# Designs tried in a protein design chat: VHH binders against q6mzz7r34to333. Part 36

Target 1, 300 residues: q6mzz7r34to333
Amino acid sequence: TFKDETFPAADSSIGQKLLQEKRLSNVIWKRPQDLPGGPPHFILDDISRFDIQQGGAADCWFLAALGSLTQNPQYRQKILMVQSFSHQYAGIFRFRFWQCGQWVEVVIDDRLPVQGDKCLFVRPRHQNQEFWPCLLEKAYAKLLGSYSDLHYGFLEDALVDLTGGVITNIHLHSSPVDLVKAVKTATKAGSLITCATPSGPTDTAQAMENGLVSLHAYTVTGAEQIQYRRGWEEIISLWNPWGWGEAEWRGRWSDGSQEWEETCDPRKSQLHKKREDGEFWMSCQDFQQKFIAMFICSEI
Short names: E, the ipSAE of ESMFold2; O, the ipSAE of OpenDDE; V2, 0.75 times the mean of E and O plus 0.25 times the DockQ between their complexes.

## First folded at step 12 (VHH; framework vhh_h_nbbcii10_fgla)

Design z2 (at its last look DockQ between E and O 0.93; V2 from the best seeds 0.83)
Fold by ESMFold2, look of step 12:
Structure z2 (fold): chain B 300 residues (1-300), chain A 126 residues (1-126)
Amino acid sequence: as target 1 above (300 residues)
Amino acid sequence: QVQLVESGGGLVQPGGSLRLSCAASGFTTYTFRSYTMGWFRQAPGQGLEAVAAITHTGGRTYYADSVKGRFTISRDNSKNTLYLQMNSLRAEDTAVYYCAAHPGYGTYYTDMYDYWGQGTLVTVSS
């Protein structure tokens, strides 16, 4: 099976920053078939943002963009291609990223850094042995130099690297914006949409009392006008790449809130799907107050 | 409030070097290491353009194509100071250079930056 000499299964591929910050030593690298949970899959059933669960790198800037990408088959096909752990498998995987005006192919072996039997970074959700997110993260780490180079990046870079597109940026505290119109227009065009919270009281991402994470990037997954009492309210849906089991927004329009119980909008069951998967709704007013940036990346 | 003060500008011949500094102060809730920092410039009669940016940890940098390989952005979080080392200066680098801060995740788009210094003039001429 293939062994990548240019991005080896060694500490150099993780990088000094994360080795020191996480106090990592004696990191073990395993191929997916050597992990517990049965035969590995590249894609199990279909691609979904809910297949992604952020690990030890602070790379939400990349994972939020990836979450948005999962809804666009054009970019998914360009980046993920058709690969498997069975047909023509040789321990080699390849991905495409947009770099300096062209699509560049990045080749990796499938040895992943682990602690015990668990991936140190992105890992399969529900232990389902689905590895496209882990392998794509490794390919991006190789492109940038190491997993440490994923640790807090630029929001714009992930969007461009996945699409080659043009960014429209919105400062949510200084720009008037019709959020519902902007999100609906971008979604219909197949654009990627991400957003970010401002810094919190520390220099690291932290879950806050209201359920949001400070210094963190989210995927924007939708926006709607919804019937509420005798009028309409604007709401926006977001996905947190921290994923399963993490805190979600606890304010207005959150899962189980009175707003969802009181609305008589006929789309209620389509919009409000209760699950602890990192996706939630909030009012556009709260969004504009609690978030600082939104980015829309569109194809030219 | 956050205050940014640039220094190190001046007159230099083409091919010369300058080092700009930006002293940051006035932090209350957040510390300097919570901010993404950038250098921006405005030439006479032109709009403001991004020159370089650095993430709050210092782990990633951005450079405009026009300055790649000649300019180096860095930060010293223990001294609350941002730097721009400018080498191999050209006449087209003549501009007022501004230090700026963004209280959030890394970005290098000018309109994302909330806090700005007053600028320091760099003039590159024979």
Scores: ipSAE 0.674, ipTM 0.862, lowest interface PAE 1.4, mean pLDDT 88
Fold by OpenDDE, look of step 12:
Structure z2 (fold): chain B 300 residues (1-300), chain A 126 residues (1-126)
Amino acid sequence: as target 1 above (300 residues)
Amino acid sequence: QVQLVESGGGLVQPGGSLRLSCAASGFTTYTFRSYTMGWFRQAPGQGLEAVAAITHTGGRTYYADSVKGRFTISRDNSKNTLYLQMNSLRAEDTAVYYCAAHPGYGTYYTDMYDYWGQGTLVTVSS
């Protein structure tokens, strides 16, 4: 099986900063087939943002962009290509990223750093043994230099690296924006959308009482005008790369909020997804207040 | 309120070097190490442009194409200070250089920065 000597199964691929910060020692690298849980899959059924679960790397900027990418079949195909753990498997995987005005191929082996039987970084969700997120993260780490280099990047870099597109940046506190229109237009155009919360009291992302995470990036997955009482409200849908329920919005239009119970909008059943998967709705008003930045990456 | 004070600007000959510093203070709600920091410049008759940016941990940096390989942005979070090492200076680098802070996740877009210094003039001339 293939071994990538340019990004070896060694501490250098993780990076000293991360090793020190996380006090990682005796890291073991294993191929997916050597992990428990059954036979591995590159992609199982279809690509979904819900396949992504952030691990030990603070790479929400990348994962948020990746989450958005999953909604664009053209881009995700470009990056992930068709690969398999069964057909013509050789322990080698290939990904594409946009660099310096062109698509570049990044080749990796499928050895992943693990602690025990669990991946240190992005891991398969729901024990489904789907590894495309893990491998793609590794490929991006290689592109950047190491897993350490994934920590706290620039939102726009991930978007451009995944698309080669053009960024529209929005400061949510400085200018009014028709979010519903902007998001719908962008989504229709196949654009990627990410957003970020403002800083918190620490230099790390922290969960707040309202369910949001400070100093953190999210995917914008949609926006709608919804009937509420005698009028209309504008709501926006976000996805947290953490991918679990405790990291979801707890205010108005959250999964368990009274607004969903009260609305008579015929699209309620379609829009309201009460799942612990990191995705939630919130009012555009709250979004503008609680978030600081939104980025739209459009194809040139 | 966050205050930023630049220093280190001056007159330098082409090919010369300067090191700019930005002292940050006035943090009441957030600490310096939670801010994305950037250097921006405005040349005479031109608009404000991003020069370099650095994430709150210093783990990642951005450079404008015009300064890549010549300028280095860094920060010392223990001193609440941002730096810009400018080497191989050119006449076109002449500008007022501003330190700026973004109270959020990493970005290097000018419009995203909320706090700005008064600027320091860098003049590159023979």
Scores: ipSAE 0.908, ipTM 0.950, lowest interface PAE 0.5, mean pLDDT 95
ESMFold2 (binder alone), look of step 12: mean pLDDT 81; pTM 0.840

Design z3 (at its last look DockQ between E and O 0.88; V2 from the best seeds 0.00; counts 0 for: pae E 2.8 > 2)
Fold by ESMFold2, look of step 12:
Structure z3 (fold): chain B 300 residues (1-300), chain A 126 residues (1-126)
Amino acid sequence: as target 1 above (300 residues)
Amino acid sequence: QVQLVESGGGLVQPGGSLRLSCAASGFTTWTFRSYTMGWFRQAPGQGLEAVAAITNTGGRTYYADSVKGRFTISRDNSKNTLYLQMNSLRAEDTAVYYCAAHPGYGTYYTDMYDYWGQGTLVTVSS
């Protein structure tokens, strides 16, 4: 029943850029309990990057950082707190972001912009009615001014806004780096890791024939040395915030590639899970060639 | 190959205003609107620091804390031009200002920028 007067369920909260780009008028806003699919949940089975699916805002820079954050359980209490659609529910949700040297609380109502019965922006996994990602995106939109202000941001801002940490940046074409060591060290330290592709043929993100997306941010989810033929190869795993059902990398170590069929590494079943969830492996050599930037955000 | 040429630098009194421009040319495959653009500066005896950056679509901007509220970055993608409006100038704003371009997703870290202008000097003194 709470209605947020400072970020209302109105076109002003979406912002002019996305209203024009998507040709939207008279956008409908609904609370999760009024959407089809059964009773809503804030968090259903612990947080996971696979709970996130990018919608109509071009906010991969935020969602890639969020995908990395889900791998660190320490952030649940700080950012998401303890909230639900049942206990003392009043249509109010709260989140914290790091701003200007301090954690700032952002309060929203749970009215989400929809087209018909589908969320216009971030969407829950279609079977589980889990809404923390949708609500967190709305809170970040409120912090920045509107959903339109999520459209093509800065990679560094999301990492800092979620952690208060310090960024190490790596230009993948001009800096020597031991990728496996860097990713494993950062993962053990609980750091966030994101990366980005260079510009492509248009000024917007575009799926390429090799399955990567140009001008796009990904989460780095792991790196390993893996037994292959008579030696070892280095591989890196990435998550695309576009989410389920999207095309993925088609080169070496991709799903269904000869490399996975030929390896006898005892960790194969742990590393190669054939799911259409936006996560994939590629060789570190291909990664360094096809990506331009990697960011590690650490507590220090 | 991308070429960047700054203009508009000069001598100005504290509290004054100045507008810098950066003309971009030499695109072979992608157009100006495919690049994230930034202004960077180097004061005498100091390292290079980020001043402001703007995403390829112009939708988001970054400002260093030292210039926030006083400087405004903008771009005109139809003219292949980047701008920096500098108001309420202070002596510590004295530096060589560089225009730079990054061929990728938005970032304001100096070492991510591949193409650089030759710089334009801004001197703020009474």
Scores: ipSAE 0.455, ipTM 0.767, lowest interface PAE 2.8, mean pLDDT 86
Fold by OpenDDE, look of step 12:
Structure z3 (fold): chain B 300 residues (1-300), chain A 126 residues (1-126)
Amino acid sequence: as target 1 above (300 residues)
Amino acid sequence: QVQLVESGGGLVQPGGSLRLSCAASGFTTWTFRSYTMGWFRQAPGQGLEAVAAITNTGGRTYYADSVKGRFTISRDNSKNTLYLQMNSLRAEDTAVYYCAAHPGYGTYYTDMYDYWGQGTLVTVSS
């Protein structure tokens, strides 16, 4: 099986900063087939943002962009290609990223750093043994230099690296924006959309009482005007790369909010997904207040 | 309120070097290490442009193409200070250089920065 000597199964691939910060010692690298849980899959059924679960790297900027990428079949195919753990498997995987005005191929082996039987970083969700997120993260780590280099990047870099597109940045506190129109237009165009919360008191992401995470990036997955009482409200849908229920919005239009019970909008059943999967709705008003930045990456 | 004070500007000959510093203070809600920091410049008759940016932990940096390989942005979070090492200076680097802070996740877009210093003049001339 293939071994990548340019990104070896060694501490250097993790990076000293992360090793020190996380006090990681005796890191073991294993191929997916050597992990418990059954036979591995590159992609199981279809690609979904819900396949992504952030691990030990603070790479929400990348994962948020990746989450958005999953909604664009053209881009995701470009990056992930068709690969398998069964057909012509050789322990080698290939990914593409946009760099310096062109698509570049990044080749990795499928050895992943683990602690015990669990991946240190991005891990398969729901024990489905789907590894495309893990491997793609590794490939991006290699591109950047190490897993340590994934920590706290620039939102626009991930978007461009995944698309080669053009960024439209929005400061949510500086100017009014028609979010519903902007998001719908962008989504229709196949654009990627990410957003970010403002910083907190520390240099790390922290879960807040309202269910949001400070200094954190999210995927914008949609926006709608919804009937509420005698009028209309504008709501926006976000996805947290953490991918679990405790990290979801708890205010108006959250999964368990009274607004969903009160609305008579015929699209309620379609829009309201009460899941613990990191995705939630919130009012555009709350979004503008609680978030600071939104980025739209459009194809040139 | 967050205050940023630049220093280190001055007159230098082409090919020379300067090191700019930005001292940050006045943090109430956020600490220095929570901010993305950047250097921006405005040349005479030109608009404001991003020069370099650095994430909160210093893990990632951005450089404008015009300064890549010549300028180095760094930060010391223990001292609440941002730095810009400028080497191989050119006449076109002449500008007022501003330190700026973004109270959120990493970005290097100018209009995303909320706090700005008064600027320090860098003049590159023979």
Scores: ipSAE 0.908, ipTM 0.952, lowest interface PAE 0.5, mean pLDDT 95
ESMFold2 (binder alone), look of step 12: mean pLDDT 82; pTM 0.849

Design z4 (at its last look DockQ between E and O 0.35; V2 from the best seeds 0.00; counts 0 for: pae E 14.3 > 2)
Fold by OpenDDE, look of step 12:
Structure z4 (fold): chain B 300 residues (1-300), chain A 126 residues (1-126)
Amino acid sequence: as target 1 above (300 residues)
Amino acid sequence: QVQLVESGGGLVQPGGSLRLSCAASGFTTYTFRSYTMGWFRQAPGQGLEAVAAITNTGGRTYYADSVKGRFTISRDNSKNTLYLQMNSLRAEDTAVYYCAAHPGYGIYYTDMYDYWGQGTLVTVSS
């Protein structure tokens, strides 16, 4: 079974900064097959943003981009390729990232840092034993140097690393923007879309009373004009990389909001999802107020 | 009320070194450690250029290609101070260097930086 000596199962691969900050000790590295929960899968059925659950690294900037990537079949295939824990398994996985004007391959072994048989960082969701997010995160950590290098970063870098594309910045506080049009256009073009909340009083991402997380990155998954009362409202859909059971927007057009009950829009059943999966709707107005910027990464 | 004050600039010969400091003060709702910090520079007759940036915890740094391997950005959150160690200085590094604070993600867009210093002049000349 393959062992990656260039990114070993050692503290150096985690990085001293993160080890110290998280007070991690006695980290054990295990292959997915040695973890409880049944046989591991690289990809189960298909890849989805809902396969991603952020772990101990503050790498929402990467995971948000990754979440957006899952919506682009061309890019996600480019990066993930076809791999398996069963067919021709050798404990080796390969990923591609855009670096210095070209796609570069990053090779890793599938040993993951764990405590008590729980992944320290990105972990499979719903106990489905789907490990593509965990392994991809590890590969990106290797690319950057260590898991510590994932601990806070720049959304633009992640977007470019995943696509080789061009970034368009929409600063939400500087100028008016037709968000619905922008998001729809970008989505149609296969662009990746992420956004960011401003930092709070602390140097860490923190859940706020309104359900949003400060100093945090989200995936923009859609935008729509929706009928409401006698008029129309513009809403935007976001996904939190924290994933299932974590913080979601609690304001207007949130999953449990009255707006969904009051709207007579025929698309209500399609748009309104009452899931604790990290995805939610909010008004574009609230979005512009609560977020700093939206980043669109388009193919060259 | 937030103020950024740069220091450490001056005249240096090519190949020399300088260490810039940026002292931050006046925070109310947000603290120094909640901000991504960056250095920018503006050479005579040129536009503002991003030089380096560092995330709030120092977990990640960014460098312009022109300064990679020569400049090092760091911060001390306990002192509310940002640093730029500049080694192997070149004539083309001559510029006014600005400290800036970013409340979120992204380094490439100057309009996302909320606070700016007055700048410190670095002159590299024989």
Scores: ipSAE 0.012, ipTM 0.319, lowest interface PAE 8.8, mean pLDDT 91
Fold by ESMFold2, look of step 12:
Order: C-alpha cells, then structure tokens, then sequence
Structure z4 (fold): chain B 300 residues (1-300), chain A 126 residues (1-126)
C-alpha cells in the first residue's frame, strides 16, 4: 500500500505546536482498516455535514466551510471525486483545492494519527466507518504544511480554497440585512454560508453558558419566517462542526424549547428535528446580537 | 462611533525605523478586542495598499510581501492601541499610513473595513 514520503506518518506532519500544546505522546498512525468497527467506507451513505466531527486541530473555520460545501453537489464531486476502500484501493486518496487561480490535486496516504483506537483529529461517525472527513482534513493539513497549520485560520481562506469563489462579508452589527432573504437567496444560488462568534474571555474557543462557542465558526443551514403567537419571528439554523450534543444554543428556538411547542406553523415538523447533532435554530435577533459576521461565498 | 487616530509618522532616513500608533475610542456594542485591525498605505498618485493585519486577539498576523520581515504589527488590548513597528525603511515605503478596523475576521481588502483613521505621513528620503 502507498506511503506518502512528502507528508509522512510522523510527528513532522502533526507539527510541534499541537504536539507540545496537547502533550501528545503515544500517537501512532493507522489505516482505517486497522481501526475497530468493521470495513471502512469513504462515503457510506449520502454525504452530509453530519458526517463531520471536529477533533483536536482547532480547525472549525475549515470544517464549518466544509459543512456548507456538503450541500453543494458540484463542489462535493470536484473535491471528493469517486474513491473507495475497495475499488482499485492502494492506500492512496486524492482531493482538490483551489490554489493560485487553479484547482490543485493533493494526494495522501490513508494513515491517520490516532491515540489508542480513536482518531486524534476529525473522527468518523460512531455508528459508521465513514472516513471522507478524516482524509479530507489530512489533505488540507498537507496543503497547509501540517495539522498544526490548521490552528485558528481564516474562514474566508477556507471558503476560497474549497470553491474559488467570491466572499461577501456581512457585518452583523454595522450593516442592515434581511437575513432570511439573504440566506434563502444564497442557498438557491448554491453559495456556501458560514458565520462566526466573537472572542470570549480567552484567545481560544470555549463553550459558553448559552451553548454557543466563542471564537468559533458555524455553518448557516437555513433561515425562515415562522408563525409564533399570532405573529411572526425570523429564525436561522446553524451547524456546529464540533458535532457534540452538549454544544448547542440553549435560548429561544433551541431544541425542545417552548417556542417550538407553541408555534402553529405547519412546517414545524420539517424545521424542528430534536437531535443532538450540532444543528439548532435561534432567532435572527439573537443571531445578530451573538455573532459578528456572516460570510457568503458565491461563484464568480 | 469608533474613532481611530494615528500618530508617529515623520521624516526618516533609508534604513531607519519608526513606530506608528493608532489610538481607538468610541466603542458601543463591541470593545477594541472584538476588532480585526489593519494598516494600509497610499503613496502619492497610487491606490491604497494593505500593509498588515492582526486578528482581534493578536493570534494571527498578515503582511504584504513588500514589508514582510521588516514590519511588525501588534496590539495592546488593555490600551486600545494598534502599533506598526517599521524597520529597515526604504524610499518606496513613503506613504500616508492609515489605521482601519473591522468587526469580522481577517479581511485583507479595503472595502471591508468600516472604520478608518485620518492617516499619518511617513517620508523616507536621504
């Protein structure tokens, strides 16, 4: 099977920043076949953002952009291609990124850094042995130099690297925006939509009492006007690339909140899925108060 | 309303150094720590050029290739002040230097910055 001499299964590919900051000892590199859980898959079922679960690389900026990308079939096809752990498998995987005005192919072997039997960085879903997110993260780490180089990047860079598109930055506190219309229009155009929270008490991402994460990037997944108490409210849905069930918004329109029980909107069963999958709704008013920016990346 | 005031410009010989400061005030919803900050410059008869940017926490910095290794951007969030240390100055560094602020993440181009200072002139000549 293939061994990548240019991004080897070694500490140099992780980088000293993460090795030291995380006190990473006992890191070994395994191919997905050598992990527990049965035969690995590149894509097991249809592709979705819920296949992504952030690990130790502090790369929410990349993973939030990737979460949005999963909703666009042409970018998915361009980046992921057609690959498997069975047909013509040789331990080699390839991905494309936009660099310097062109699509560049990045080739990796499928050795992933693990501690014990768990992936150190992006993890496959617990119920599935689905590895496209882990391998794509490795390819992006190779493009940037190491897993340490994924540390707290710019969301705009990730959006461009995945699409070659043009960024519209919506300054949530300085620009009047019809958020529902903007999100619906961008979604219909196949644009990628992400957003970011400001820094919190430290210069690292931290879960807050309200369930949001500071200094963190989210995928914008929808926006609606919804009937509520003989009136209307505007709501926006977000996806947290952490994927943890504990890191979701706890305020108005959150999963299981009073607002969902009280709404008479006929679409509520379509809009409200009670799952701890990192996706949640919040009011557009709360969104504009708690977030600092929304980025829309569109084809030129 | 956020106000930005630059200082520290002047005449300097090639190879010399200057330190620019940008004092920020007038915060309403956000504090200084919530802003990505940048330095821009405009030489006579030329458009604006982005020089350097620093994220709200100071965790990442960005530099134009023309100044990389010679200029250092920094910030003191306790004093609401942005700095540009300019070393090994060259004649082509002669420009009016502007401080700018943006409440989002590291935007490099000029039309994304909401708040601008009045500028401070740096002249590098023998």
Amino acid sequence: as target 1 above (300 residues)
Amino acid sequence: QVQLVESGGGLVQPGGSLRLSCAASGFTTYTFRSYTMGWFRQAPGQGLEAVAAITNTGGRTYYADSVKGRFTISRDNSKNTLYLQMNSLRAEDTAVYYCAAHPGYGIYYTDMYDYWGQGTLVTVSS
Scores: ipSAE 0.000, ipTM 0.203, lowest interface PAE 14.3, mean pLDDT 82
ESMFold2 (binder alone), look of step 12: mean pLDDT 82; pTM 0.846

Design z5 (at its last look DockQ between E and O 0.89; V2 from the best seeds 0.00; counts 0 for: germline match VH .421 < .438)
Fold by OpenDDE, look of step 12:
Structure z5 (fold): chain B 300 residues (1-300), chain A 126 residues (1-126)
Amino acid sequence: as target 1 above (300 residues)
Amino acid sequence: QVQLVESGGGLVQPGGSLRLSCAASGFTTYTFRSYTMGWFRQAPGQGLEAVAAITNTHGRTYYADSVKGRFTISRDNSKNTLYLQMNSLRAEDTAVYYCAAHPGYGTYYTDMYDYWGQGTLVTVSS
């Protein structure tokens, strides 16, 4: 079974900053096969942003971009390729990233740092034993140097690293923008879209009363005009890489909001997903107020 | 309101070194550590360009290709201070250097920064 000596199952791969911050000692590395929950899968059914659950690394900038990537079959295939824990398994996985004007391959072994039987970082969601997010995160960590280097990066870097594309940045507080048009156009073009909240009272991501997380990156998953009362409202859909319902918007057009009960829009059943999966709708107005940045990454 | 004050600029010969400092103050809502900080420069007759940026506590850095290997951005959060160590200076590094702050998640795009200093002039000349 393959062992990656360039990114070993050692503290150096975690990084001293993260080890100190999390007070980690005696980190154990295990292959997915050695984890409880049944046989591991690289991809189970299909790739989905909902497969991603952020762990101990503050790498929402990467995970948000990754979440957006899952909506683009071309890019996700380029990066993930076809791999398996069963067919020709050798404990080796390969990923591609855009670096210095070209695609580079990053090779890793599938040993993951764990505490007990749980991954320290990105985890399979609901113990579904789907490991492509965990392994991809590891590969990106290797590319950057360590898991510590995943902390608090630049939003645009993840987007470019995953696509080789061109960034359009939008300051939401200073630039009037037709969000619905922009998002729809970008989505149609296969562009990746991420956004970020402004800082809060702390230097770390913090859950706020309105359900949003400060100093945090999200995926923009869509935007629509929706019928409401006697007119139309513009709404935008976001996904939090935390991946659970407690970190969802609680205001207008949230999953449990009155707006969804009041709307007679025929697309209500299609748009309104009352799930605790980190995805939610909010008004474009609230989005412009509560978020500070949006990035669109398009193909060259 | 957040205020940024640059210092350390001056005249230096090619190949020389300078260290710029940016003192940040006026944080009422957010702490210095929560800001992404950046150095930008504007040469005569040219537009504003990003030189380097550093994210919050963990200090992930960005450098323009033109300064990679020569410049180092750092911060001391305990002192609310941003630094730019400039080594191996070249004539083309001549510019007004600005410190800027972004009150949010990491980015190095110029138009994303809300707070700016008055700038400090760096002149590289023989």
Scores: ipSAE 0.879, ipTM 0.936, lowest interface PAE 0.5, mean pLDDT 94
Fold by ESMFold2, look of step 12:
Structure z5 (fold): chain B 300 residues (1-300), chain A 126 residues (1-126)
Amino acid sequence: as target 1 above (300 residues)
Amino acid sequence: QVQLVESGGGLVQPGGSLRLSCAASGFTTYTFRSYTMGWFRQAPGQGLEAVAAITNTHGRTYYADSVKGRFTISRDNSKNTLYLQMNSLRAEDTAVYYCAAHPGYGTYYTDMYDYWGQGTLVTVSS
């Protein structure tokens, strides 16, 4: 099968920053067929942000943008194309990114860097063997130069690289914003929406006691006005690219919180689906306090 | 309160070089290394333009197309200092240059920067 000579299954494709920071040696590269869990799939059913689980690169800026993109089906064929591990399979996968005013095709082989039988970077959700997120991350790493070049990038770059769109930005501490209106308007327009927490105690992302991650990007997945007691409260939903079983907000409107028990809003079951999938609700007040930035990327 | 002080501006001929420095102090909740740092400029009669930005110790950089290949942003976290090396200067580079800091994930949009220096004037003329 195909072996990519320009982004080989070698340490140069990982890059020295991550090799040194993670003290990696003897990294093995495997094709998805050689990983446990049954036959691999590129896309199983449809794409979803829940197919994504961040790995060893701190590339939440890219994965948060990608999470938002999964809600907009117009980009599926453009970026992911129609590919599989069966029809005309030769170990070749192709993706498109927006670069310098045009869509650029990036071609990779499907050898993924692993430690043991687990992907070192983005990994497929367990039991699904669905590899589009791993392969797309590898393609973006190739575009940028290496997996190390994914490490702590710029929030706006991924939004543009996935869409060719125009960014508007909101500093959540500097002026009032009607978050519900802004998110609903952007969603109706098919825009991507991401947000970020401020720095924490170190120069790396860390899970905090409140369940948020410092120096980290999230996908904004929705906002609503919800009935609460004798009035209404504004809430916003977020997705953490760390994925299933990872840190989630533990404050008001979090999964299992008293607020969900007390609301009589008829949309309760639509809005609150208890899962450890990295998605959660929080009040817009808490969001504006705990987050610093929100970006809306529109495709015009 | 974070304080940023630029220095190194001045008059230089086209084709010349200049190095700007930005001394940072007054950190409380975050250390200097936790900030994304940027250089921004405002030319006479123009709006504020991002010139370059650099993330924390991970070292990712952004450059405006107009300066790419000529300017180099760098930082020394042990000295809490941001630098801009400007080579091959052109008359169009004449502007007030500002140092700025963002206490979060990397961005180069001006509206996201919380702390700003007073500016230092760079004049490129023959």
Scores: ipSAE 0.636, ipTM 0.843, lowest interface PAE 1.6, mean pLDDT 88
ESMFold2 (binder alone), look of step 12: mean pLDDT 83; pTM 0.858

